Miniprotein binders against q8wwc4. Designs and how they scored, part 4

Target 1, 195 residues: q8wwc4
Amino acid sequence: STEEKPQQHQKTKMIVLGFSNPINWVRTRIKAFLIWAYFDKEFSITEFSEGAKQAFAHVSKLLSQCKFDLLEELVAKEVLHALKEKVTSLPDNHKNALAANIDEIVFTSTGDISIYYDEKGRKFVNILMCFWYLTSANIPSETLRGASVFQVKLGNQNVETKQLLSASYEFQREFTQGVKPDWTIARIEHSKLLE

## First folded at step 2 (miniprotein)

Design FP6
Fold by ESMFold2-Fast, scan of step 2:
Structure FP6 (fold): chain B 195 residues (1-195), chain A 82 residues (1-82)
Amino acid sequence: as target 1 above (195 residues)
Amino acid sequence: SKEVTIVVIGLSEEQLKKIAEEAKKIAEKYGLEVEFFYDPETGALLITIEGDPEKVKEAVEEIKKILEKLGAYVLVEVEEGS
């Protein structure tokens, strides 16, 4: 519920600003160069980020609809099994809030990038992607911990009430010679909805 | 009376605290009320400024200019009348 204000004609404005972190940008570019130089000459962090954004929009929509069979090739098996139980138990409004439309993704940042070899010499890269997105789903504050969600009203002479949420998806790929160049989602974190 | 909320995302908690301190100085310079809220789950800082409409507008513009000079991009801007 909205708290009543004493003035009838009060105007409220909200402005969302995002930063590119210069240090994280440099670290990301260095790690991207290492992947390019030592693993895959066709790798581009810019192209990866756009693909990850598309994958997030697609996977989050399928999760919200409980279409888990369609996620078997996109999400790691153990992660998907854990998600099935958690997502199925969510109220419909929380399920709807999991879905991010591509046009409503407000900000994307690259988190940790892990580049490593296992004991058998297989080459792996894990890239954590953090997405901030708007949703029209009504989520009561009663089930949320802390003030982690706030109302943002979109303005273009068409005003809608939306909430700003964040989700982190970790993408993994094996770069070993002869292995298919497929990215798999190895971790999904949504602290408000999947905790 | 006018109220504006500035949401800042994409920075560390330490960097956001410095932004909050700068925003507080600007709000105090204009004699405005200011409230801060840090959301640890999203990493977002909410800066709410309230008071005289003309002074709020000037303070918000000054804060926006400082943030943009530091590399911020305006992602969403909305306005609602009651």
Scores: ipSAE 0.291, ipTM 0.855, lowest interface PAE 1.7, mean pLDDT 77

Design FP7
Fold by ESMFold2-Fast, scan of step 2:
Structure FP7 (fold): chain B 195 residues (1-195), chain A 82 residues (1-82)
Amino acid sequence: as target 1 above (195 residues)
Amino acid sequence: SKEVLIAVEGLSEEQLKKIAEEAKKIAEKYGLEVLFFYDPETGTLGIFIEGDPEKVKEAVEEIKKILEKLGAEVYVTVEEGS
């Protein structure tokens, strides 16, 4: 008596991206193993990636709204100081384009992982995360000259045109004994909006 | 040169291998470098193609057609503006 929805076949998601070097994926997996083996047995690159994706969505929205005070504990002081002037000077449509909704992030990849000690023997790990996300922000074609324009197919709905943008966020954590396990954003790059 | 990554997920490992084999044949047809990687954690196949920009565009379009025939849902298609 109850009509059931049609059975759905396995969904395949296709994403086309510009990529520097896929062999770097192997290198980052090796470095992730080294972090686990020598720094923190609770470290997981998968859990980190999920947290970084959420942090990116949150931080990018706050940046787009110029809510810099709320970013003071999430972003390194020097980085935030530089971003305040750059972001504030952007047109409103460019500010809106900085924001990534969590559901519009189409791909996340791990870039470079840096492991180092400073002169005081403090242990640091920096992980560069690259995000590809869709935006409905209306940026003129002239402003995005030479940029990629993307068409998104939304099932049975009409095709909606959204712009695909990429941003790279570098996360840093200190692994020195007795230090809280907090990740801080040490660098933000956005080639189309922030240079 | 141009570098493009195509990420495919939501298929069985056997289906992903067949896609990789077809992508390799297409890349060879256009004289392009192609590399594959697989993330077992997400079930994602990465297809990396590098070479002449015009040849890369042609190869990517042929790969898209194969994925469409297999019932792949295309969430994003890349168009480069002038």
Scores: ipSAE 0.011, ipTM 0.346, lowest interface PAE 9.2, mean pLDDT 70

Design FP8
Fold by ESMFold2-Fast, scan of step 2:
Structure FP8 (fold): chain B 195 residues (1-195), chain A 82 residues (1-82)
Amino acid sequence: as target 1 above (195 residues)
Amino acid sequence: SKEVVILVEGLSEEQLKKIAEEAKKIAEKYGLEVVFDYDPETGTLAIWIEGDPEKVKEAVEEIKKILEKLGAEVEVYVEEGS
């Protein structure tokens, strides 16, 4: 008999997504929807954000300990090369301040989401995450301008002094067919410690 | 300003290129920013338009008329009062 190819007759469709108030969270939701609809049906911005918090806590701890070999699968090679020099040159107190405990992350924000193709037709999504976290590292106020200082009680004991810092991590994933669905850190910015 | 994303499916690559060119002309006519993303694996064209809400609405209507002439089924999800 004649081999029949399953011809999926797709009807022509136009889908319009529009918002009256163009605020960052709305743009983020639209781009998250597009990733879900056209790249990965398993994608969720909420689940991604929780995973990104875990990755930030883990990667920042390894950076603070200068365990760069353990970061080779998590951080882009060129980014890791630059970070090795910068982090190694930091005093121990500043290295300790890079590390964020998961429980000390007080706020997360999703920044820009970029969707693009390279010259070889590979599909990429970059998601910028900003993390605000508390640190007990003793960093002089002359070094950390604009950092907020908090005192936290540990039950009925004396208050522990903590400082509020922020870091931005850019996560990249390739959605090209046949590529592993792994997120890689393509950029790390820390205005108070790495600049 | 207002942001709109138009997703077009079920047309050939050549037809999608023509739609992109027409959408660009419409955006330029109204002084709107426009960005195009094409996914060759799914055959989907995404048209991002941003600017003045009244002009965005008019641009979307012109694009809709072009696609309706090509037999497109239109679904609209906009943040608007009833």
Scores: ipSAE 0.186, ipTM 0.796, lowest interface PAE 2.9, mean pLDDT 73

Design FP9
Fold by ESMFold2-Fast, scan of step 2:
Structure FP9 (fold): chain B 195 residues (1-195), chain A 82 residues (1-82)
Amino acid sequence: as target 1 above (195 residues)
Amino acid sequence: SKEVGIIVEGLSEEQLKKIAEEAKKIAEKYGLEVYFEYDPETGTLVILIEGDPEKVKEAVEEIKKILEKLGADVIVLVEEGS
């Protein structure tokens, strides 16, 4: 009989990401326990990671649109000043590549957790979050970490070509008694676009 | 030594438990250290394998083949060669 070409279903997603130090989640779990035990009984690294992912999607979009005024309460002043200069000088395709859609974040990893006191006895926690995300922005071809280009197939043989990029955002919160429990972005790194 | 992380999603809790047990056997076969973390809220299993680079590579490939056959969503984190 007439054989119609079978619909191709999306196969199992297999993504390989390279790191200089691939994973430190065991240390992360221990430090998360210490934060819970001594600073905040309601702290959860899983809940924090979900919130950080949302913040990354939101902040990266505002950066791509150069809406710096809306970032003043989310990003440390000195960091925002440096970003304003770098982002404004980027070509539009690179600006678009900064934005991560929440649905396009492939992987989120927790880097180092820093717990410290300043000279005035204020308590701080810094959590480095690393995000890997897909972008449809048309940027020059680059061969990094094996998976610089990812093809997404829809069941009709339609193919969207997206690039896999990474960004690291460091979140800081003051745990000193009486201080608002707000997280602020204290560092943003994007090796391809911002360095 | 070499470290590789494997993140598995898209399978049931029972399947993830079987994957963890199978990964442990594979790691033991190659004389590697293996660590597991399971998040029931997201249905995510993290497998961290550490040891001799050649043995880690072989173990990771065996685990990948099992995961591909089960239709799992997989992310592999590999130490970059400098």
Scores: ipSAE 0.013, ipTM 0.486, lowest interface PAE 8.3, mean pLDDT 73

Design FX1
Fold by ESMFold2-Fast, scan of step 2:
Structure FX1 (fold): chain B 195 residues (1-195), chain A 82 residues (1-82)
Amino acid sequence: as target 1 above (195 residues)
Amino acid sequence: SKEVFIAVEGLSEEQLKKIAEEAKKIAEKYGLEVTFWYDPETGTLLIVIEGDPEKVKEAVEEIKKILEKLGAKVEVIVEEGS
């Protein structure tokens, strides 16, 4: 049967797009090439970004539900201990705002890529990912003070209005021979909700 | 639904604030919702405009014209939502 929806008050859905500084874009490509060339021939920054987005959606949902036991395999132990205290203390609307639905992640940016060796010769790569996502949770303006992200909204809040939030997750993998090729979240930053 | 956004790079924070204020005035003239986000790590300002598709299109063209005069590096995309 034909679905004839009312066309009155049709809205263009909100989208966010950002581009990295051209110099940082080049640096990211060079570092991604170095990872491919010297560490992992199957590494792709594009494929990594897709996986990171899925990991963010999954981890953020578990955090919002305080399911910390399920995060022990994905998040570094010391980071998870700190997050448990902070997240548990949040009001329910702030907890709900931590969760990013995969369909509501509107932009993903790759930040700094760090490649280094420790004193034992272990090889590490850290990749910082910034995610921009929409949430139906209503966050008071007081929590926006001191936020590094410049945000200005014009217009009144409607029942269907969503807010845009950002979160930065740092992923770490050890490339030492014989180590499992697993990424672990080594840092989570959310300026509005966690600091 | 249709979707539209503008990304701006390569400008100082003061210039980005001027651009945001001009875009806000234009969106307000058309009765549209506008939201601005600035990422200091990448130096990117995002302008997202939401509303009636025809009015959004007109507002975007006016904003683009003003940004060109300010020497901004701009990318504008209009997208159908899924």
Scores: ipSAE 0.000, ipTM 0.243, lowest interface PAE 10.9, mean pLDDT 69

Design FX2
Fold by ESMFold2-Fast, scan of step 2:
Structure FX2 (fold): chain B 195 residues (1-195), chain A 82 residues (1-82)
Amino acid sequence: as target 1 above (195 residues)
Amino acid sequence: SKEVAILVEGLSEEQLKKIAEEAKKIAEKYGLYVFFEYDPETGTLVIIIEGDPEKVKEAVEEIKKILEKLGAKVWVEVEEGS
C-alpha cells in the first residue's frame, strides 16, 4: 500500500466586513484629515498603510538576519542601537520569528496617530501600525493574554504548523519646511520576542 | 494557504475563554486550522481560520453568531486565492 499525501488547502475569497469602534474611527479620520489639510495634500492613510506593510516585511527580515547597517536609513538611530543588542542575543528560532513575509501578514490596523510640534516649531506625525502575521518558526505558544495558536490535526495528517504573532511599528515623519519627506521607524514593539 | 481573519473588540477574559473553546470545537467539527492573538490593552482578538473555502464559510458564520451573542464588535476579512 502507498502512504497518503497531506491534504492541500483550497482557495478562499477576500471579503471585508466590519465596523470600526465609532470613536476610534472618527479620531483616526479627523487626524488623517488634519494631516491632509495642514501638512500634505497627497496624504492618504490607505496608501500609507500599504507602504507600512511593505516596510514592516522588509525591516523585520533585515532584523532577523542582523543586517543592521541596512537599517540605518529606515530606523531611528537610538531605536536601532537598542535593537542591536536585543536581537543579537535572541536564539535563531526567535530571530526567524521576527521576520514577516508580506504574504503572511493577515491583518493590519492603525493605532494611535500623533501630531505635534517641538519647542523649536518642528512638525511631526507619528503613526502606530499593528501587524498580525503567521510564522513557521518553532517557538513556544502562550495563553490568551499573549500570542496564541492552536492547530487541529485529524487522523494521520502531517501538516506544517504556523504561529500567529503580532508586532507594532511606529512610523514618524517630520513635516518642517525643507526637511526630507521620509518616514522612519521610531519604535518597534514585539511583546513575545523583544519584551 | 489562504485565510479568513475575524477581529473582535471589547472582550472580557471570560468571553475570550468561551470563544477559544467554541473556536476549537468548530475547527474539530470542520477539520480546519484556527489561530488567535489577543491584545489586552485594546481588548482585541484576531481569529484566523484556514482550510476548505466552503467549510471556512460555515465555520465563520458559526463563530460570528457566537461573537454577536456575546455583544462583541466583529470585523471579518477573508483572503482570496486563485
Scores: ipSAE 0.005, ipTM 0.364, lowest interface PAE 9.9, mean pLDDT 69

Design FX3
Fold by ESMFold2-Fast, scan of step 2:
Structure FX3 (fold): chain B 195 residues (1-195), chain A 82 residues (1-82)
Amino acid sequence: as target 1 above (195 residues)
Amino acid sequence: SKEVGIFVEGLSEEQLKKIAEEAKKIAEKYGLEVIFEYDPETGTLLIAIYGDPEKVKEAVEEIKKILEKLGAKVEVFVEEGS
């Protein structure tokens, strides 16, 4: 079985329980196999996921610093234009919360894999990645509907208070013959910060 | 203190909400703090529990049994940091 392990992070002892939908897991592996078999013999979903995690850490930091020019080759132009307005208008604490350090990414999940052809016969693969990460940015605690939950020191220990956030990045690559084999971020979603 | 994340996917939104409410009751029973996060795009619920290591372990086992009764596959990852 394939298992995703949480990223190591400083001063935290963590047990992570994860659930995988068996049908979605099988579907994802079948689609990964189809990409390998028909599009790219060097494709590996495991290697892709590790690269995507690195890209997320890098891109999220650049977004938090409003370094949009450095994102032009990594993020689709239309997506970047929309993000410029939203991110620039965020308060500093929200901007800081966008950034995920690689060591603070506690869980990654591979979502849907889409394989399709456009009107011109170009071949595309889109892979949705969800990242769960810790932040020390001072943002009000948010919970599932109806109840506020607050982190409190229970063991009388000097421990940093961190909040857990998630972000979904969709990666796209064109597999049409003769096209550069580069992954581009085609969608960035962060429900708490990028509405 | 000990930090535990429980990531749940493959259940309906109503079932995930029920799980979150049940996990909150379990955490409260053990005197633990809990944080919930739901991502509607991936259908993933994260339950983060913080507190005394022995109590966290007992709460996690109780939550795990509830999730397994719903037919979900549970994978446990242990991370130790300095």
Scores: ipSAE 0.012, ipTM 0.241, lowest interface PAE 8.9, mean pLDDT 70

Design FX4
Fold by ESMFold2-Fast, scan of step 2:
Structure FX4 (fold): chain B 195 residues (1-195), chain A 82 residues (1-82)
Amino acid sequence: as target 1 above (195 residues)
Amino acid sequence: SKEVFIGVEGLSEEQLKKIAEEAKKIAEKYGLEVTFLYDPETGYLAIIIEGDPEKVKEAVEEIKKILEKLGAKVFVTVEEGS
């Protein structure tokens, strides 16, 4: 809402997030600097995190819809094989809860960053990304044993309630000379929905 | 309308109840909607404030001061949609 009336219909979203541990933030920045300095001068952890959020939203939606064929180039073969069995067996409400809408991702943090060489001298970087997102999927409390959602709305009671869920996706890229600079998902963890 | 999400961690359940109560009073004072989401597995409390942009800004500042007084590690970042 400004003096300009056409902008009155524009939706404004403000997300308020910070950091739980400044030491972890510093550690992540140091490893990001090492990737930039020695592997890829175009690498930015901020840009990577934004891309990872988009990948998470996209991949989680495809998983919820059991569109595994579309995940073959995004997710490691062995990981996708295991996920196919687990996801297919989930009830529809749990499948729906796997999907994270990009607008409902409330917090993103970078976990472990691993830089290593394999037995053949190939260079790899693995970045673990942890996402907290809201879902409107109806998951009964009995299904989320040990978890609780404390939700209160003031004023006019809106019937749309949301639960906070978390998922961890590990992204891997090979930096060996001559290899395509593609990130793939090497691990997916969802403690409440996937065992 | 503006939607604001405030995350906190490192708080006890008793402190979380106090924060929720104080945030409700602040939201009511400004005529705003407020939603609290708590995940005991992560210890994460999410505070989502919706309403008039100027009132949301004022409410967020008051809530932030209360969280700081309680020694909470507060997550406060403003991201506007495009």
Scores: ipSAE 0.000, ipTM 0.257, lowest interface PAE 10.6, mean pLDDT 68

Design FX5
Fold by ESMFold2-Fast, scan of step 2:
Parts: C-alpha cells; sequence; structure tokens
Structure FX5 (fold): chain B 195 residues (1-195), chain A 82 residues (1-82)
C-alpha cells in the first residue's frame, strides 16, 4: 500500500474544548445549512473557518506593517480608512502585537452568523470569527485592560513571557444576483489594542 | 514532547478556578509543565500542558472527567502542526 502521511512526523497540537452551552453550536450549524440551501451549494463552515484563520494571519500582519494598500481588496473601504488612522498612531510594540503568526493562533471560534436583506433588497451573510493568539510583543499590563496571564512552570527557571490576545473579524459576502462571490472584512475588533 | 491546549468556555468563574486548581495538581502529579491564560471578555480559560506524550494523555483524560463533572460538554480537536 501507499504511505500518504508525510506530515505524521510533525508535532501534533491537540485542542480540547469544554463548554456548557451546546445551543450556540446547534444554531451555527442550522444557519450554515440555510446558507448552503438558499445561497451557495458549495458553502462549508469548516472550509470557511480555515480560510478565515489564514485571512486573519495575513491581514493582521499587513496592518502591523501599515501596508494598507495591500488590504484594499480584503477589507471594506470605510473600515480600512478608520483602521489606517488607529493603527498608524499605535506605538511599535502595539503594532507588533496586532500581528498573529499562524503558528501562534491558539484557538478559533465561529461567532454569530447573520443572514439579512438591506433596504435595497441586497442579500448579505456576515460571519463573526473570534481568534485567540499568543504574542511576544512587550505590552504594559495597563494596556491589556484586565487580561490576565497566569504561568506555572514546575522546576523550570525558563519563563516564556507570551501574552494571550484576542481579535474578532467580521466577514461579509453579498449574495445578490450578479455580485462577485467575494468575502470582505467588514469589521475588526481588538479591544486591547484598537479600542 | 506533546503540546495540548484545553479551552474552557461557558462555565462560571468559580468553576474555572476549580478547573485551574485541579489541572495544576494533575500537572504536578505527572511532572508536566502547565501554563494558564484567561480572557476576561469572553470568560474563556486556556490551559497549555506540555511534556511526555504518555503522561500528557493521562493528564488530559483526568481533566476531561473534571470538565464533565462540572457540567461541560467536551470535544477533542486534533490539529497537525507545522
Amino acid sequence: as target 1 above (195 residues)
Amino acid sequence: SKEVWIVVEGLSEEQLKKIAEEAKKIAEKYGLEVTFYYDPETGTLFILIEGDPEKVKEAVEEIKKILEKLGAKVEVVVEEGS
């Protein structure tokens, strides 16, 4: 037989999720089904989530480097305009903290899924994605606004001072007849750095 | 070595504190490294356990039982890292 497992030698990262409210997961699956049934037969929330994670890693790095011209096709124009002002004014350590390396993304959660029509009859789907990531950027405790890092290392003097940050990106796609099937970032929330 | 992230959401602060205390004891019992992170905006607790794969597996199973005892549903996600 074939040995079609070249990545078996790579270090495995395991995530165990403990939660008390399964109704949100069920609701998300129902809304994903409605998108598939009425808007896009090729839609998959799992594939979307993987793409959103990659988009977050890419967009956050470009924001940290103030490469706003490269974001024009990924981020809504009005959102990008507001972000340009906020990000440009950040200290370098805060700019560095905006960037999420894909290997440092700890957990990704699908938040609210909104399906709606506007006043002009345009059809929209918004998917809120929440990302938790580690950063080595040196950020003062007061800037974290109540975020807490608790580190316990048994018998080890070597302490890695990484901080856990979160960001929420809202992805929007218009399903109106004749509109390009592109996802655009319609909102970026980073309460510790951008608010 | 093996790295496992345990992400806990939807539990009370009191329950999360109990989980963190028990996870620390379990890590000490198996000689594993444990690091905790907390997101106060969502009330999410992150537990990073690192060390010997065999010991990590046993520690994770004990922590799963504690999560279930406190009323949490448990899902396991395995991601192959780069």
Scores: ipSAE 0.426, ipTM 0.775, lowest interface PAE 2.7, mean pLDDT 78

Design FX6
Fold by ESMFold2-Fast, scan of step 2:
Structure FX6 (fold): chain B 195 residues (1-195), chain A 82 residues (1-82)
Amino acid sequence: as target 1 above (195 residues)
Amino acid sequence: SKEVFIIVEGLSEEQLKKIAEEAKKIAEKYGLEVTFEYDPETGTLWIVIEGDPEKVKEAVEEIKKILEKLGAKVLVTVEEGS
C-alpha cells in the first residue's frame, strides 16, 4: 500500500444521472463528427464543453453583479439587451442565485447541436449547453418549483443546505471562410430565475 | 426525456472508486451504457447511465440503495427535459 498524503482541500462529490434517451447521445456524437469532418478539424466536443463551463461561470457572475458592459464581447447584443432589463429587476437573492462558481458546477451536458446556413450562405453552428450547479442563496422553495434541496456536510462542520439549479446557455459560432473562430452566447435560459 | 440526479457528498476517493465499479456492474446487468467522468479539480465523479427508460430507472434505484448502505446522504431528483 503506498502511503500518499491526503488532499485536505479536496471536495468529494458524486453525481449519478439516469437518462432514458440513448438516441440523443448518438445524435450528439454524429453531429460532433460532422462539425469535425466538414467545418473544423481542430474541433473537440470535450474541449468545447470545458470552455463553455468556464464561460458559464464567468458570464453568470457578471450577470449577477449587473456588469453588463463586460458582457458585450461574450453575449449577442439583442440577448444582452433583453437580459439587462430582466436581471436588473430581480431581487438581490435571486441575482446571487444566478452566479455559478466553477467549483459548484456539478454536471454539464450537451443539449441540441444545430448546423445551418443562412440566406447569404454563411455557416453557423449552435451548441446548447446545460449546467447544473449548487447555490447557497436564500431562495424560497415556493419560488423555485422543482428545485432540489439537500443537506451536505463539510468535514466535521455543521450541515449546510444547498439548492440545485440548472441553466442552459446556447453558444454560436460562424464557420464561414475567413471569419474568426469566436463563440458568442446567443441564448440564456434559467427557468427558475429569468422567465 | 427525464433526468434523474443522485447527488452525494463526503465520500472518500476509495468509496468513489468502489461505487464506480458497482455502477459498471449494474449497467452490464441491465444491458445499459455507462460513462464515468472524474474532475480532479473539484473531486467530483459523474456517472451517466443511458438506455431503456425502465431499465435505467431500476439501475439508478439499485445504485441509490448501495449509497444508502454506505451511510451517504442521498438526494434523488427528476427533471423533465428535452
Scores: ipSAE 0.021, ipTM 0.448, lowest interface PAE 5.3, mean pLDDT 70

Design FX7
Fold by ESMFold2-Fast, scan of step 2:
Structure FX7 (fold): chain B 195 residues (1-195), chain A 82 residues (1-82)
Amino acid sequence: as target 1 above (195 residues)
Amino acid sequence: SKEVIIYVEGLSEEQLKKIAEEAKKIAEKYGLEVMFEYDPETGTLIIYIEGDPEKVKEAVEEIKKILEKLGAKVEVMVEEGS
């Protein structure tokens, strides 16, 4: 295997993000306001998103290392049970590709926000977060799920070879009076590695 | 170095191929690294550009004009630090 030599990275990186769905942006802002107005005056979608990025980086690393016991308090029990079999069966290069370093998360989008009550009056909020990240894991594009018809890599002679992947994590919190204000991961989707 | 992600939905596969080819020419002109990820099931194209900040900025503006000409709407945000 060819090893890429590290390049000097002493320059400030500037990241430019593009959003293509203005309807989702408006919907997210309205639902964030409703959470703030009716459930938690301390809630901020911006602060939540930063926390979710940290959680994604942490959880994805533990998944890639098959450290499932350390995930029991962060991930819903039924979700973790399903993931154990799927992740354990992956080749090592695919396991490594599941892990996102915080510095390699280049784009974050908020998907659906669900606010609902059960028949007992318990209050729930689910927030879907979509993360786009770079990985140095050596995965041939032809082995990934789905078609990457336009996956083209053009670069200078000394640049590190990386691949862009996405993952979606759904976070859930119960806002019922007296319940601990903890977010739990209720769904993990990775279309190219886990589906 | 400057990193750029452009997220696009709602264009045909043929239009996305045209965008990728034009972006490739722009990258070659500026000596930038450009990566494209297309998911045909969702019709989503992600364009990732890396390199010198000023050259990336010029390339992004040129790509944005191509996207807008093809009817796509793009919002671009610039952040420092990863």
Scores: ipSAE 0.005, ipTM 0.319, lowest interface PAE 10.0, mean pLDDT 69

Design FX8
Fold by ESMFold2-Fast, scan of step 2:
Structure FX8 (fold): chain B 195 residues (1-195), chain A 82 residues (1-82)
Amino acid sequence: as target 1 above (195 residues)
Amino acid sequence: SKEVLILVEGLSEEQLKKIAEEAKKIAEKYGLEVYFEYDPETGTLLILIEGDPEKVKEAVEEIKKILEKLGAEVYVTVEEGS
């Protein structure tokens, strides 16, 4: 038969069941409180994380397309120079794997939060965000290593295959009086693509 | 899509390898897709399982029991599109 059978549609329902990671939750709450108390009364780690997720999706797409001129306002100058060299040398499949669609970001965690003053008395906050995302790009498998990042994909191969990757973006903001309240990306780490 | 996330902390490298091997067997048993990613900076293992919701639930319960036997803290999140 050349007739295509219609798929049965089931009503989609929203189910959200989650448990907090107590170590990450406590750590981020303490640091977020310190930022709020001493630097910015409008700071919210929840709102920051949502914005960081959007920034990651946007920046990673621009990186994958080698649109470095559009990243000048978003990424620290020194970091962008290093990224330009590394990214342009990547094969196309690796470039494509850098890009994370917002819908394919499956988990976000907050890593280290650093609060510090530089030698000139400028106030900085650095927040490391780690994103886990799915990509359809074909990336060569690495040998599994215990003390390093690794990937394993298992299961039924009846659908288009995807890989789970992680990337860590460090966001920095200067809280010195009179400075523009912008977050810039001060570090990008991707063990499989940007080592 | 339907997704289940399991976040685990405080595991040794030997325990992570054992979990990966056991989860592979469980995934094959249920015909599910499973992804593993380890973050060495935070020491967390992310397990993402996709497939038929009933089979995913059964597989998650088996994997969770393995993790609990190893003394690990397990965090489970289930998401479905609206």
Scores: ipSAE 0.005, ipTM 0.350, lowest interface PAE 10.0, mean pLDDT 70

Design Fd4b
Fold by ESMFold2-Fast, scan of step 2:
Structure Fd4b (fold): chain B 195 residues (1-195), chain A 108 residues (1-108)
Amino acid sequence: as target 1 above (195 residues)
Amino acid sequence: SKEVVILVEGLSEEQLKKIAEEAKKIAEKYGLEVTFEYDPETGTLTITIEGDPEKVLEAVEEIAKILEKLGAKVFVAVEDGKVWVEVKGLSEEEARKIAEEIAKKLGS
C-alpha cells in the first residue's frame, strides 16, 4: 500500500492561520481619507502599500546581510543603531528569516495611522505596515517567542513547507511645508526574531 | 479522507486545554475524527482533524473563531481545488487574494 493516497494530491487541504485586527481596519480607512483630504491630494494608500512592500523587501534583505551603512537614508538613525546591535547578535538562521523576497510576501495590512504635530509645529504621519511573508529558513519552534502564527501541514501529502512570519514596519513622513516627501522607517518590529 | 494539522503555540496550558475541548465539540458536531497531542516541554498543542473535506473546512473555520478570542493570530486559507478563505477584519476580496497566494507559494 502507498503511504500517500494519490487522490489526496488532486484535492489538497492546506490551512494557514493568521489574523488581522478588525478595529484597526476601520480606523485605517478613515485616516487614509483624512491624509488625502487635508495633507496630500496625491496620497493613495494603495500606492503607498506597494511602495512599502518594496521597501520592506529591500530593507529586510540588507538587515539580514548586516549591510547597515546602506540603510542610513532609509531607516531613522537611532532605530538603525539599535537594530545593528540586535541583528548582529542573531544566529545565521534567524538573520536569514528576517529577509522577505518581494514575491514571498503573501499579505500586507495597514496597522495604525498616526497624524501628529511636534513641539516645533512640524507635521508628521506615521503608517504602520504589517507584512506576512514565507521563509525557507529553518527556525526551531522552541526558539521563537511572541504572538502565535499558525501553519497547517497536510498529513497525507508531503508538501514542501515554508514558515509564515510577520513583521511590522512603521513609515514616517514629514508634511511640513517645504520638506521633501520622503518616507523613513521609524520602527521595525519582529516579535519572533527581534524582541 | 483528508487530514489537517493545526499547531498552536504561545498560549497558556489552560488556554490550550480550552482549545482542545472546543475543537473536540466542533469536530463531533460535523462527524469528524479529531486527535490531540500536547508536548508540555514545548507548550505545543497539535490538533489533527480527519474526515470529509467540506466538513473539515467548516470545523476549522469554527476553531479559528475560538483562536481569535484567545488573542491568537488567526488566518484561514484553504487550497482544495477551490480557494476558500475566512479572515476576520479583512474584506472578502483581500481574503481571497491571501488564499490564492498561499496556495501558489506552498505548492498547488
Scores: ipSAE 0.000, ipTM 0.147, lowest interface PAE 13.3, mean pLDDT 65

